# Ledger of designs, part 30: VHH binders against q88v07

Target 1, 377 residues: q88v07
Amino acid sequence: MAQSIVEAPIRVDTSRKIIHVDMDAFYASIEEREHPAYKTQPLVIAHDPRQTGGRGVVTTANYVARQFGVHSAMPAAKALELCPTAVFKTPNFPLYREVSAQIHRIFHEYTEMIEPIAFDEAYLDVTTNKKHIHSAVELAHRLQQEIWHQTHLTCSTGISYNKFIAKLASDYRKPAGVTIVLPQDAEPFLLREPIEKFRGVGKKTVPKMHDLGIKTGQDLYAQSELDLIKQFGKLGYILYRRVRGSDDRPVEYLRERKSIGKERTFGPFLQSTTEVNTHLKAIAKLVAASMQSHQRHGKTLVLKLRYGDFVTITKRRTFGEFIPNDAALFEQYAEEIFEEVVDDHFNSGIRLLGITLTGLAPLAFENLTLPLYPNDN
Below, E stands for the ipSAE of ESMFold2; O stands for the ipSAE of OpenDDE; V2 stands for 0.75 times the mean of E and O plus 0.25 times the DockQ between their complexes.

## First folded at step 10 (VHH; framework vhh_7zox_3)

Design r2 (at its last look DockQ between E and O 0.01; V2 from the best seeds 0.00; counts 0 for: pae O 8.3 > 2, unsure alone 63.2 < 65, placed apart)
Fold by OpenDDE, look of step 10:
Structure r2 (fold): chain B 377 residues (1-377), chain A 124 residues (1-124)
Amino acid sequence: as target 1 above (377 residues)
Amino acid sequence: DVQLVESGGGLVQPGGSLRLSCVASGFTFSRYAMGWVRQAPGKGLEWVSDISSGGRTGYADSVKGRFAISRDNAKNTLYLQMNRLKPEDTAVYYCATGLVREYDSPEVEYFDHAGQGTQVTVSS
C-alpha cells in the first residue's frame, strides 16, 4: 500500500500587509534631478566606453535610453552601439547612498519593519504602522508623495500579503505606480507572470526552464513538487510554493545601526597611557562582541576621548576594506589613534574613552551600507 | 585645524524664530555633509538636521516642518532656520561634521568635529 505521501496543504498566510518600494530608474533619476537637461537625452549611468577602451557595464539608464534597448548589466560598449547619442555619466555612489539614506528616513516614519534590498528597493511590513493607517494603499500613496516632496524622485510600489508578490507587483505600473494584489487575486496574478520575473530565477535558470516548457507561472504551477526539486533542487522547492502564493519569509528588519560602539566614563580619571590601554582593551572586547552579535562589520573605527577638562576629541580612521571583528585589532587601532591625538590636555586626566565602528554592513549579506554622511571624498 | 563657530542663539518666546549660523574653516567645506545637533539639559546629544554637499536635507521628526537647514558653500557657512520654536527646543546647538547615530534614532553617538555651540532658550 503505497502510503500516498499526503502532500501537506501549502499553508498561505495572508495576514500581513507588505509594501515593496522600488525607486524608478533611481541613479538616472538622481542625475536628471541634478541636471535637468538629461531628461530629454538618453542617459546611461556607466563609465564612458570611449574613455575606457570599450570596458564598462551599464549600471542603469533613463527611460529615454531604455527606448533604444539599453538596460542594466549591458556592456557599456553595446549601449553606445545601440544609442550613439547617449550621454554617459560615471556613477556617483556617494550621492546615491545619501539619497537612499534620505528615503529610508522616510520609511522609518511609517514602520520600523524595513528590509532594504538595494539603494533603491525595500520591503516594508505595515501590518502595524506608526501612522495607524489600516489601508496599505493609502500608506503607499503617502510614501510616494513624501518621497517626491523631499527628493523630487518617483517610486513604484507593490502591495500584497507577502514579500514575493509585493515585489512582483511593484514592476507592474512603473514609473510612479501603485499595484495591489489581494489574496483572492494572487493566483491569477502569479499564473500570468513570465518565469523570468520570479525571484530566484536567474539568467542560468531561464534557459533550462524554457527547455522544460516552463515559461510562465501557469507552466510552473503545472509541475509537480518532486519534478521541480529534481530539476532545480532547493529552488524548485521554493518555486513550487511561491507560484501557489506562499512566502513565509518575514520582513527582516535589522535595526541597521549606523554605528556600534561602547564608551566608558571614569572616576577617578585615567592618568597614564598604561591605564588608557587597559581600558581600551576592555572596550574593544565589548565592541567586538557587539559587532558579532549584530553580525556586522565596519570600515571605520572612531576613537572618542574626553579629558578631565571636558575637551573632547574624536578621531576617525577609515579603511579600504571592512575591519575584521577582532578585539585585538580594534584595540590596536584605538591605541594608535590615541597616540596620534593625545595632547597636553592629558594632564587633566581622561574622563571618557569610546570605540565605535561605522560604515557598517551585514557580515553575511552584501546588504546596503547606508552611510549617513558619505563624504564626497 | 578644523574650526566650527556657531552663532545666532538666544532667548525667544514660544512660537518665535531664530536663525543659527556656523562658519567652517580648516577643510573644504563644499565637499562635506554638515549637520546640527543639540543637547538639552540632562539629555544626550540629539540629531536635529543634516545637509549633504549637494544640498539634500534631512530632519529629525521633532523638528520636521519647523526647521530648515541650508548652506552657502561660497561663504563656508551652515544655517539653521528655526521657526515655531517650542520650549522643548531649548538646548545648546552644535554645528558638526562626521555625525554618527543609530539608524532609527535621533541620538548621536559620535562626530568628527563640532563647534562650541550656541544656546537656544525658548521660554515664555
Scores: ipSAE 0.013, ipTM 0.247, lowest interface PAE 8.3, mean pLDDT 88
Fold by ESMFold2, look of step 10:
Structure r2 (fold): chain B 377 residues (1-377), chain A 124 residues (1-124)
Amino acid sequence: as target 1 above (377 residues)
Amino acid sequence: DVQLVESGGGLVQPGGSLRLSCVASGFTFSRYAMGWVRQAPGKGLEWVSDISSGGRTGYADSVKGRFAISRDNAKNTLYLQMNRLKPEDTAVYYCATGLVREYDSPEVEYFDHAGQGTQVTVSS
């Protein structure tokens, strides 16, 4: 008896070449560069817990210190307990920021599609590039070599067709690694990964995953989309796609928010259009102020509403021109959308209203050159 | 605990009919909007129909005129009458509450609760 249903794969766009760059033990490596004697000592970049009364958090540690179990985000007092001989160096953030800026100038020789994540971490979309290098692996080696030449620091790179897999790949071999996950290798690679490596699966989520028998990508893959959504909500929706190699998120070369919005929940549910309009007016005022404080305007206004019987509706309206940051105008558009979408679910009342602006751009009409990481001065 | 149990699926020829049922427990059924969502092989979740606590019905364009949703609050049961079935209707059908979707899209983002589903296969 033959199966009558043909299983088709979820669409996975494999046309892009994405590099994730992760600087190896960044702060500690800079300090080792400045004082080479640190290379043979356990070095912890943190305020010294002996001077802070046991307070403070490790920002990073060199590889010597890591052998004692010291890691980032650990309490500095715990790091001292694990490695009493460690040297504690107070972070020199201005220096680290300048080195990061130098590295980003190198990135710009190859592409303008750079999404900084932290001083030590960025995504590059090199599907096309300024050097006409056809091989992303060759480009990654060229980046590593140039960074070393100019800064004497090493980095690890992950290469794949999306941000998710590129990020995982960069963690695979450190320090100074280059790891490539081709489309045909993506599924085996993802299935072998521990669940802790999946973005969004952190300390609060890992125990729940383990209780459900989900310890690896293979276990995750075996779960139905419905089961994952039941257990993890939106995270489950996302993880179902990620473990199948799907991630269409673009490399975002601006770090600014992609949307600005405000929403409110209501203890007594709203029962009339008059009540709804009163609250839309208040929310619109907050959104307009937020848009102005961020110096942005947007082309799309989104209304979100949730009824008392738990149906949630969103509706977008996109304009040909940027919408002025005018609270009365936001209110007007939100009220118009509400009247378009409202239905008999309103008999149960409105428990949530929200207004969000998307399609954001700076209020200025000129191209801006912004620091890739914020400067304090 | 919330439970939703679907039944009534099966194999039918194109043009045939099926009636799906969903028995609900563990919550005040009459106060909740209910819906049907479906998942074809290798596809995401698609909104099919919903019915408000007050009885208003909505339908995806792909099923309008062919499907009819109803509820019996005395029996805590949701129904979907499916007529003039097409091969494209082949999917696992889920009974759900707390659906989150965009107004102009049949794609379901997520839901608060759903059943285990019932298979509908329309084969020529």
Scores: ipSAE 0.013, ipTM 0.515, lowest interface PAE 7.8, mean pLDDT 85
ESMFold2 (binder alone), look of step 10: mean pLDDT 80; pTM 0.822

Design r3 (at its last look DockQ between E and O 0.01; V2 from the best seeds 0.00; counts 0 for: pae E 18.9 > 2, placed apart)
Fold by OpenDDE, look of step 10:
Structure r3 (fold): chain B 377 residues (1-377), chain A 124 residues (1-124)
Amino acid sequence: as target 1 above (377 residues)
Amino acid sequence: DVQLVESGGGLVQPGGSLRLSCVASGFTFSRYAMGWVRQAPGKGLEWVSDISSGGRTGYADSVKGRFAISRDNAKNTLYLQMNRLKPEDTAVYYCATGLVRYRDSPTLEYFDHAGQGTQVTVSS
């Protein structure tokens, strides 16, 4: 009796509220905002191929240029061929980053569960949120309105119970669109989507899928899990679940530790500057090690001390540049701050010392990481 | 323009049955999820039932097992069969598009369009 491997039904968690936010033609829209004349012209964000010897890639294009077939990742020379009247604008990434940061600050007013994908794209888990608004739709509308009010830029939003579907949804009604996919509508929505829209299906995978007769979500759904795994490996495994509405990936919000620090409590209390320095040195070493282990550097060093009489002093020093992860340097700065802030309460001794680094950023991604956290300046 | 026209409401005794209809126009009916919401006197809008474009159905706990939603795409018509009606079911019933609710929540969060409604009164 062949035990029919009762394929355990794919569990679909529908408990979450996910908003995918995608800024509409983000870079081009910013340029249009800065130069309204571009709104009526084909605008291509790229180095002008006429000036670069035909080299360059299109970062993005406004909707006028897109009508000529211009799209992201297209060679700039090809864009010029397709649209000879196109205006080429060299990307201004500092500006784009600033605008992105502004948008993310808006997101943080609603939730801390933010996963940025790009300057112009993020997932928000709003299952619980700071506004205590139950309706994800209302939240999305408010977000769009606030973004418009503050930046004069539009975004499209997708709302669903997981990341995969929310992202698909945001692309559905661009620009300035809102698409909601309820749990009961997930399957029909997915079945109608072309396979090219499925995350993970790249340019190399599309031809193979088409050869196998997989052109839409419906075609994909008809495939067995085993066959998909055989043909596409891990991707097949994932796609089998995605087309069935399953995506258990959390919105990964880098709880960027806003701060890394160490504190020490003393018994007996410290009574001399020498003792204080000794312990600051030890604390600095621990903090430096922690910073290194987390691959972070910070711009602000904070000294915390508590006297025997429980008076607490917290003093911060912010630097123009990131502080090197050097224990000796941390010690030095902490000692300097201590000398500056120490007062008559020192007569009661010191019961606590702490060194904390704030304004943290990844060591490796200094230039690429969206400031996820508002610099509490 | 999207138009939704409800019919089939009326006065019925407790335990009785009604069948509501909603005729849709102005959009591709077969591509959209449809649903019923109701508003009782002095209460807010309550989600009753919905049906996806693919035919998946949902019901509020208060009507589960008593109501049945269905659709005829060829006729652009949405139906709600209401059986074993109770006085608590007394409300204006609206056909609606673009219903937004969360699973396991009886609360209607949003809708795009609704008709003028049809009155259902359950009274002895």
Scores: ipSAE 0.005, ipTM 0.251, lowest interface PAE 11.3, mean pLDDT 88
Fold by ESMFold2, look of step 10:
Structure r3 (fold): chain B 377 residues (1-377), chain A 124 residues (1-124)
Amino acid sequence: as target 1 above (377 residues)
Amino acid sequence: DVQLVESGGGLVQPGGSLRLSCVASGFTFSRYAMGWVRQAPGKGLEWVSDISSGGRTGYADSVKGRFAISRDNAKNTLYLQMNRLKPEDTAVYYCATGLVRYRDSPTLEYFDHAGQGTQVTVSS
């Protein structure tokens, strides 16, 4: 009675050359550069827990402090317990941002396809590059050398045909390492990885996977796509592809908006559907103009309303096509959703209405011109 | 907890018809968009059809004119009437909610939940 689905390999595009760059102990290395005496002291970049009442977490620690067991993401109070003589230095984010900008200027000498992840981390697509360097390994070495020459800081790089594998590779030889995973090496590399190394498999998910007998990429590979989706939903869909070496995500050198919306609060509260529709019309006009100004359209329209008694309803409607940037359509859909969700809490009036478009994409036949939103902490 | 239970699959000859159903629970069915997704042998997941909470429908080009999606909010049930079936329609069909795709593309960008699936096989 059971039907078997014959599973076949997911198509894997191996044509790209992707470098993941990860600066070595970034904040601590900068502080050591600024004050060389730190190089021989245990240095912890965190607010001093003696002054915070024991709160806070370690951002980075230098190699001396690491010998005492101090590591990033550890409570600062624990770091003090492990190493009572540690120097605690409050993070100087303006300085770290400046150094990161300097490193990014170096990246731009080689490619414009740069996706910043954090001050100390970026993806570069170097399938083609501005210096006509054939070898991605040679390019990675040149990047490391130039970064050292200009900043006196080291970095570790991972090289592969996609972002997922490049990121994993960068972890394998630190500090100052260059690690490449060629297409023929990808499967044995991925099958040996502990499951917690796979993006999206965090502390909440690891126990569930271990209970199912999934501890490595090999165990993950053995699972059917259906079983993974059943157990993990979207994550299962993704992991099935990742463990097979498939990751088509581009290096995202432009950061795109995720939603565009407008909302209004009211005093006095709205008391009738006529008042609600009047304001939805005004809000829809603003959203349509904003969508057009950003050269986007979206497939999901979200109505948000809050009653006078603070009960809040958010309801979305997803369409089979992108919604035209037409204020009358946005108003119509918002009014239809309002009619579907409104209840007796309306007796307390409406204090807030909002319309938001999500599921955004560029308008057809339009050149995309958006400002970059750098990843500042 | 969201549950989606598909049924109605089977073996049919080319040109035949099947009606799939999906019984939903664990959410307010009448307020959510629903859809069908399929996985053919050796391929990834493919969007087939969707229907908004208000009844607006969308179809992949490969099934337009042959498949009809509908919903019965009183029974919390989603349907897919499949007519003039082709061997290329052979797949496991999943009922899903939270589907996101771009206009004129069968490729899913995202979905929240899917059921266990029901097998449809079209063969002589």
Scores: ipSAE 0.000, ipTM 0.223, lowest interface PAE 18.9, mean pLDDT 83
ESMFold2 (binder alone), look of step 10: mean pLDDT 83; pTM 0.846

Design r4 (at its last look DockQ between E and O 0.01; V2 from the best seeds 0.00; counts 0 for: pae E 21.1 > 2, unsure alone 64.0 < 65, placed apart)
Fold by OpenDDE, look of step 10:
Structure r4 (fold): chain B 377 residues (1-377), chain A 124 residues (1-124)
Amino acid sequence: as target 1 above (377 residues)
Amino acid sequence: DVQLVESGGGLVQPGGSLRLSCVASGFTFSRYAMGWVRQAPGKGLEWVSDISSGGRTGYADSVKGRFAISRDNAKNTLYLQMNRLKPEDTAVYYCATGITRYYDSPTLEYFDHAGQGTQVTVSS
């Protein structure tokens, strides 16, 4: 009597709401923002192979270049071969990092449970969130809108109950897409995915899988756990569970927020002090709201401005006491700092403004002494 | 303010064709995915088609092979060419931004913006 080893069903936790955010062609999009002429050209973010003796690797490419078959990690020389009219732009990582930081600050307005994967990619656990919004879909749309509003960049989002599926979902409708995979849709979604899309399946693994007849999630699902482990070791163990919708990995986040701020990028550039003040007021309001939502106050206000010619000024003003969470006050201080630091570069316009509070501490819960006794006046 | 203005709807016989247009304003059109949704009488909002900022297109199974979505970024205009129209295509058609894609579901729960819609009636 062959005891049918009743394979215990894999337990799937569907209790979480995970958003995977992936910026669309991030570096290329930033370059296009800075140089709108690139939008209609094949743009490759890489050192020009013509200048490097054929050396270099493509970091990323815009969607125009991708139509020629250019992709990330491709040799730059090959990209040139595929697209002879391609414009090669040397990566500006300092700029990319700054923009990434700006985006992450936006994430923090929604949740502290953020796991950054790269400059352009992060997981957000929004099961509970600062906005008290139940719908992860609404949150995702708000995130996209806010990111666009502040940076003029687009992102795609994937929404599901775990990291693995959320990431797959974000890739499904790029660019500027929002894809949700509900628990009941997880199995059919995964079964249809090519094996190349499964995390952990690299270039070396794909041929072996194909040789074994594993080309899709469906093929993978049909394999026994033991066989997968025999063939692929630990990866086999993981894939057996992933294809069945199981991923218990938490969103790993760092707890310490050192600053709260908002930045806006402008296109067209600001050309007058009146415009600057108008936008500083708007930014100050957002910062005040954020400070309130985080129940923090700060001792230092930082004004950041970037001119059209890319000269950047950052000025800090530290106070002896915590600054009240007052938008009008933040505006006033920011305007004062602006007047102090503005110079001839203003002729090139202003492309970015930001207000940030640092030296953060928790707001002391003023003991609302609930007047226990109604004054029988 | 984001504005979407649909046009091109009307009455057509089964097997006929219509071309819908949507003119967008108030945002950088070329940066956003755009799409069409429709609402038939007594039914919920249904996804019809979308096009990414990069030109990737998607279609509901019900319209696949019959409808074609396109965009002209220079004109801030979204198009939907509808061929071989059927009575079941009768609906108000909306141009929309921020369409949520549910896997294997044509039903929409959320979108960012939509126009006032244009009526498409397929009737003999």
Scores: ipSAE 0.241, ipTM 0.690, lowest interface PAE 1.6, mean pLDDT 89
Fold by ESMFold2, look of step 10:
Order: C-alpha cells, then sequence, then structure tokens
Structure r4 (fold): chain B 377 residues (1-377), chain A 124 residues (1-124)
C-alpha cells in the first residue's frame, strides 16, 4: 500500500542552541538578599490577600514557603490557606526591575537574541554568540557565575535545540541547575513528562486528556495526529509535534515593538519605477522575514520614500484584518502606494525607500493552517 | 522601549475626585494587563487596581467602591477614576504593565514596568 500522508512529515531542526534562563525564586531571593531573616521564614511575594479581598496570585515563594505547597501562579488566598503564618511581602517592582536589567546587561554580553518572558525568565539563542564559546553548557555556566558575582542570585538553565525543551529542562535541577537535553535524549525526556507540562494543556484540557488515557508524553506520543486534531484541534496539531521534539519558534528578541520596518538608501538614486519595484521587492522580503521571525503580524503597511531633493513622503494603508506575512503581498501593497503618491519630485530620483508594518499583534497557534489529508480509496 | 506616562494627579480636598490617565507606547497595549500601584510617603508599594486585557477588574479593599479602573485600547490609555478621596489615598500613583508567565494569560500576575508616577495629595 502507498504510504499514507495523513501523518504530516515532522521536520526536527536540531541546529540551534537555545538556553532558557529562570532565576531561582527571583523576587523572594531578592527580598532574602535584602533581609536575610526571610531565609528561615515562609515568604510569599504577593500583595496580602487580606487586603485584596482574596484577589491576586503568587509571583514566587521562597523555599520555606514551598514546603507548605505554595507555588507561583497559585491564588494568593490559597497560599494563605496553605501557610497561614507566611509573611506576605508586596513586590518591590522598582528594585526587581533594576536587578532584572542588570541580568539582561549580562545576557547582552553573549548574544542579542534575547526573548524576555518575565523579570526572572528569558530565552537566549546562542547558536552563535559574541564570545565565540563553542559549548552551550559552558556558556550557561558562565552566565550563572556572572549573574551570581554581580547580583548574588542564582538561576537555573535549560539547554536544548528549541524553546519548548529548553524551558522543560530548566526545571529539572533547581536551584542553580544546568540541564541539557541533546537531540538524541529529547524523546525519552519528553515521554516521561506529565501532560500538564506541555504548553497549552491547562486546567480545562487536563481532565479531557486524562479521560482519554493521556497522562504522560508517552501516552500523547501514542496518539495519531488525526485523533489529536479531532479531539483538540490546532492544539492537537501542535502537541503531536512537541512530543516528538519539534518546535521551530524563534527566540523573539524584539517582542515589545510598535513597528517593524526595513529601509534602504541608494547611492545612485533610483530613476525609474522598474528600479523602485526591484528594491521594494527586496525590502518586502526583509520585512516579511522580520515579521515572521518576531512572530508578529500587523494591520497597517507604511511606505516611506525620500526623493533626491530630500522631500519625504510617508503613506499608510490600514486593513480590517492582519496582513499575512507574505513578501509578495507586502511588495504589491508598497508598489500600489508608491504609484498613488509619486509625483514630479521623482525627477530628482529616489534616495530612500522603506516598508514598515504597524498595528502589531502576536501570531497565535489557533491561526495555524492544518494540512489537508488526502483520501485513500 | 516601553513608555508609560501618567497624568491627572493634583491636590484635592477630602471627598473630592480625580481621574488619572496613563498613555502607553512601545508595546502592544491591548495584549497586556494594566494596573495602578501607589506609594505613600515612607511606605512600600501598594497594589491599587488592575484590569486584564479582556477587561476583568480587581481592586484593593481600601479603594473598592470608590475607584474605577478602565482602559481604551484604541487610544493606548489606562484610566483610574478616584472618587470620595481620603487623606490615606495620598501617594504617588504609578501606571504599570507586566508580562504574564504564559501566553494568553487571563489575568496579570504582577507588573514589571511602571511609569514615573503622578502625585495625588488629599488634604486640608
Amino acid sequence: as target 1 above (377 residues)
Amino acid sequence: DVQLVESGGGLVQPGGSLRLSCVASGFTFSRYAMGWVRQAPGKGLEWVSDISSGGRTGYADSVKGRFAISRDNAKNTLYLQMNRLKPEDTAVYYCATGITRYYDSPTLEYFDHAGQGTQVTVSS
């Protein structure tokens, strides 16, 4: 029988070196640094639930409080129930921000490919790095040591070829751990994990998975792609790939942006629409790649042009829907706008062209297009 | 870079009202939870109110029923309507935003960016 293509081929790119850095009990560790008596008390970093009417969540707890079952992301009211004697310390955000900034300055000594997740958490793409360190494990140890020297705080790191596995690995050995999951170790590692560790499997999904007999990565792995898609839709498509060690998401080092754009200047000025369109095509490719690399899409496309006599025109086109990250489409819109706005200043030539996307939002996994499955007769 | 600019503070009599505004830039405002924290003279930061990206609100007991938080995603602006002000409300009020630990979090857990603050003084 011909091979079924119902199971879409899984490409696993193992060429990247990704480090997930997770500061150990960050806010609590800072507070313990500032007030050492907290080291022997259950300390919960949260606004006191007796003052918020039970609203709010724990950002972190020190290791004493964790022994009572207090965890990050739990309701602060529940933390109070579990540990009535806990000290609730209101977060000192200005201090934590400064310590986080100090840590990020350390990251920038090694790479510019840094995706902050929170004050205490980031992804680093160190496939190449500024210090020419071959071993990602060596690099992770040097980060930990430099962070300790400058801040007297510890962190745990996870290292792998993608963000998903790197994040799972960073929890494996805490505090001060360095955990690597090599490509050959990825599937055994993932098969052992409880399904709630998989991104997207939360409080609403876990019961459904348990009812289907899916409690671990091994159980998840055993499911066909079609069955997962039928039961969980796009989440099923994603999970099938994650449990097989596939996650192509880039480290998004420019996550909080108002716009993404590219522009070129021209030493000989452009003198014809043909030259303009050639360069708009090239710029559109750069912008589309940048938008996709940052996992963003935008609702507004902006053309900028500057004539040889320095007259500058910007013109935008706003859409009701997000514009697909398609270089040909960006080029088409930019060319249309150019034709709408170009005037006799073109006689002095074009010294600058730029394409910018604004109205940015993150891409979401619900927007993935599922492959169509051919029918077997 | 992230910028949060507060305005609308001032001197008011007890029982008076003020409306604080915070104009945000440098990030996708509609994606993130926003909030207000305050610092009274000689005190630590106190959470006042927050609002999720989806519009769910929360209030500290000390301000519940008197303060109303809102947001206008089209204008990238966060608001705090403060009514029936008390001397105890005297503080620098900071507009804040934060990154949740997970994509699509329904509730902001804690803030990691704040503005420079606006002074609210309730006296006489």
Scores: ipSAE 0.000, ipTM 0.110, lowest interface PAE 21.1, mean pLDDT 81
ESMFold2 (binder alone), look of step 10: mean pLDDT 82; pTM 0.838

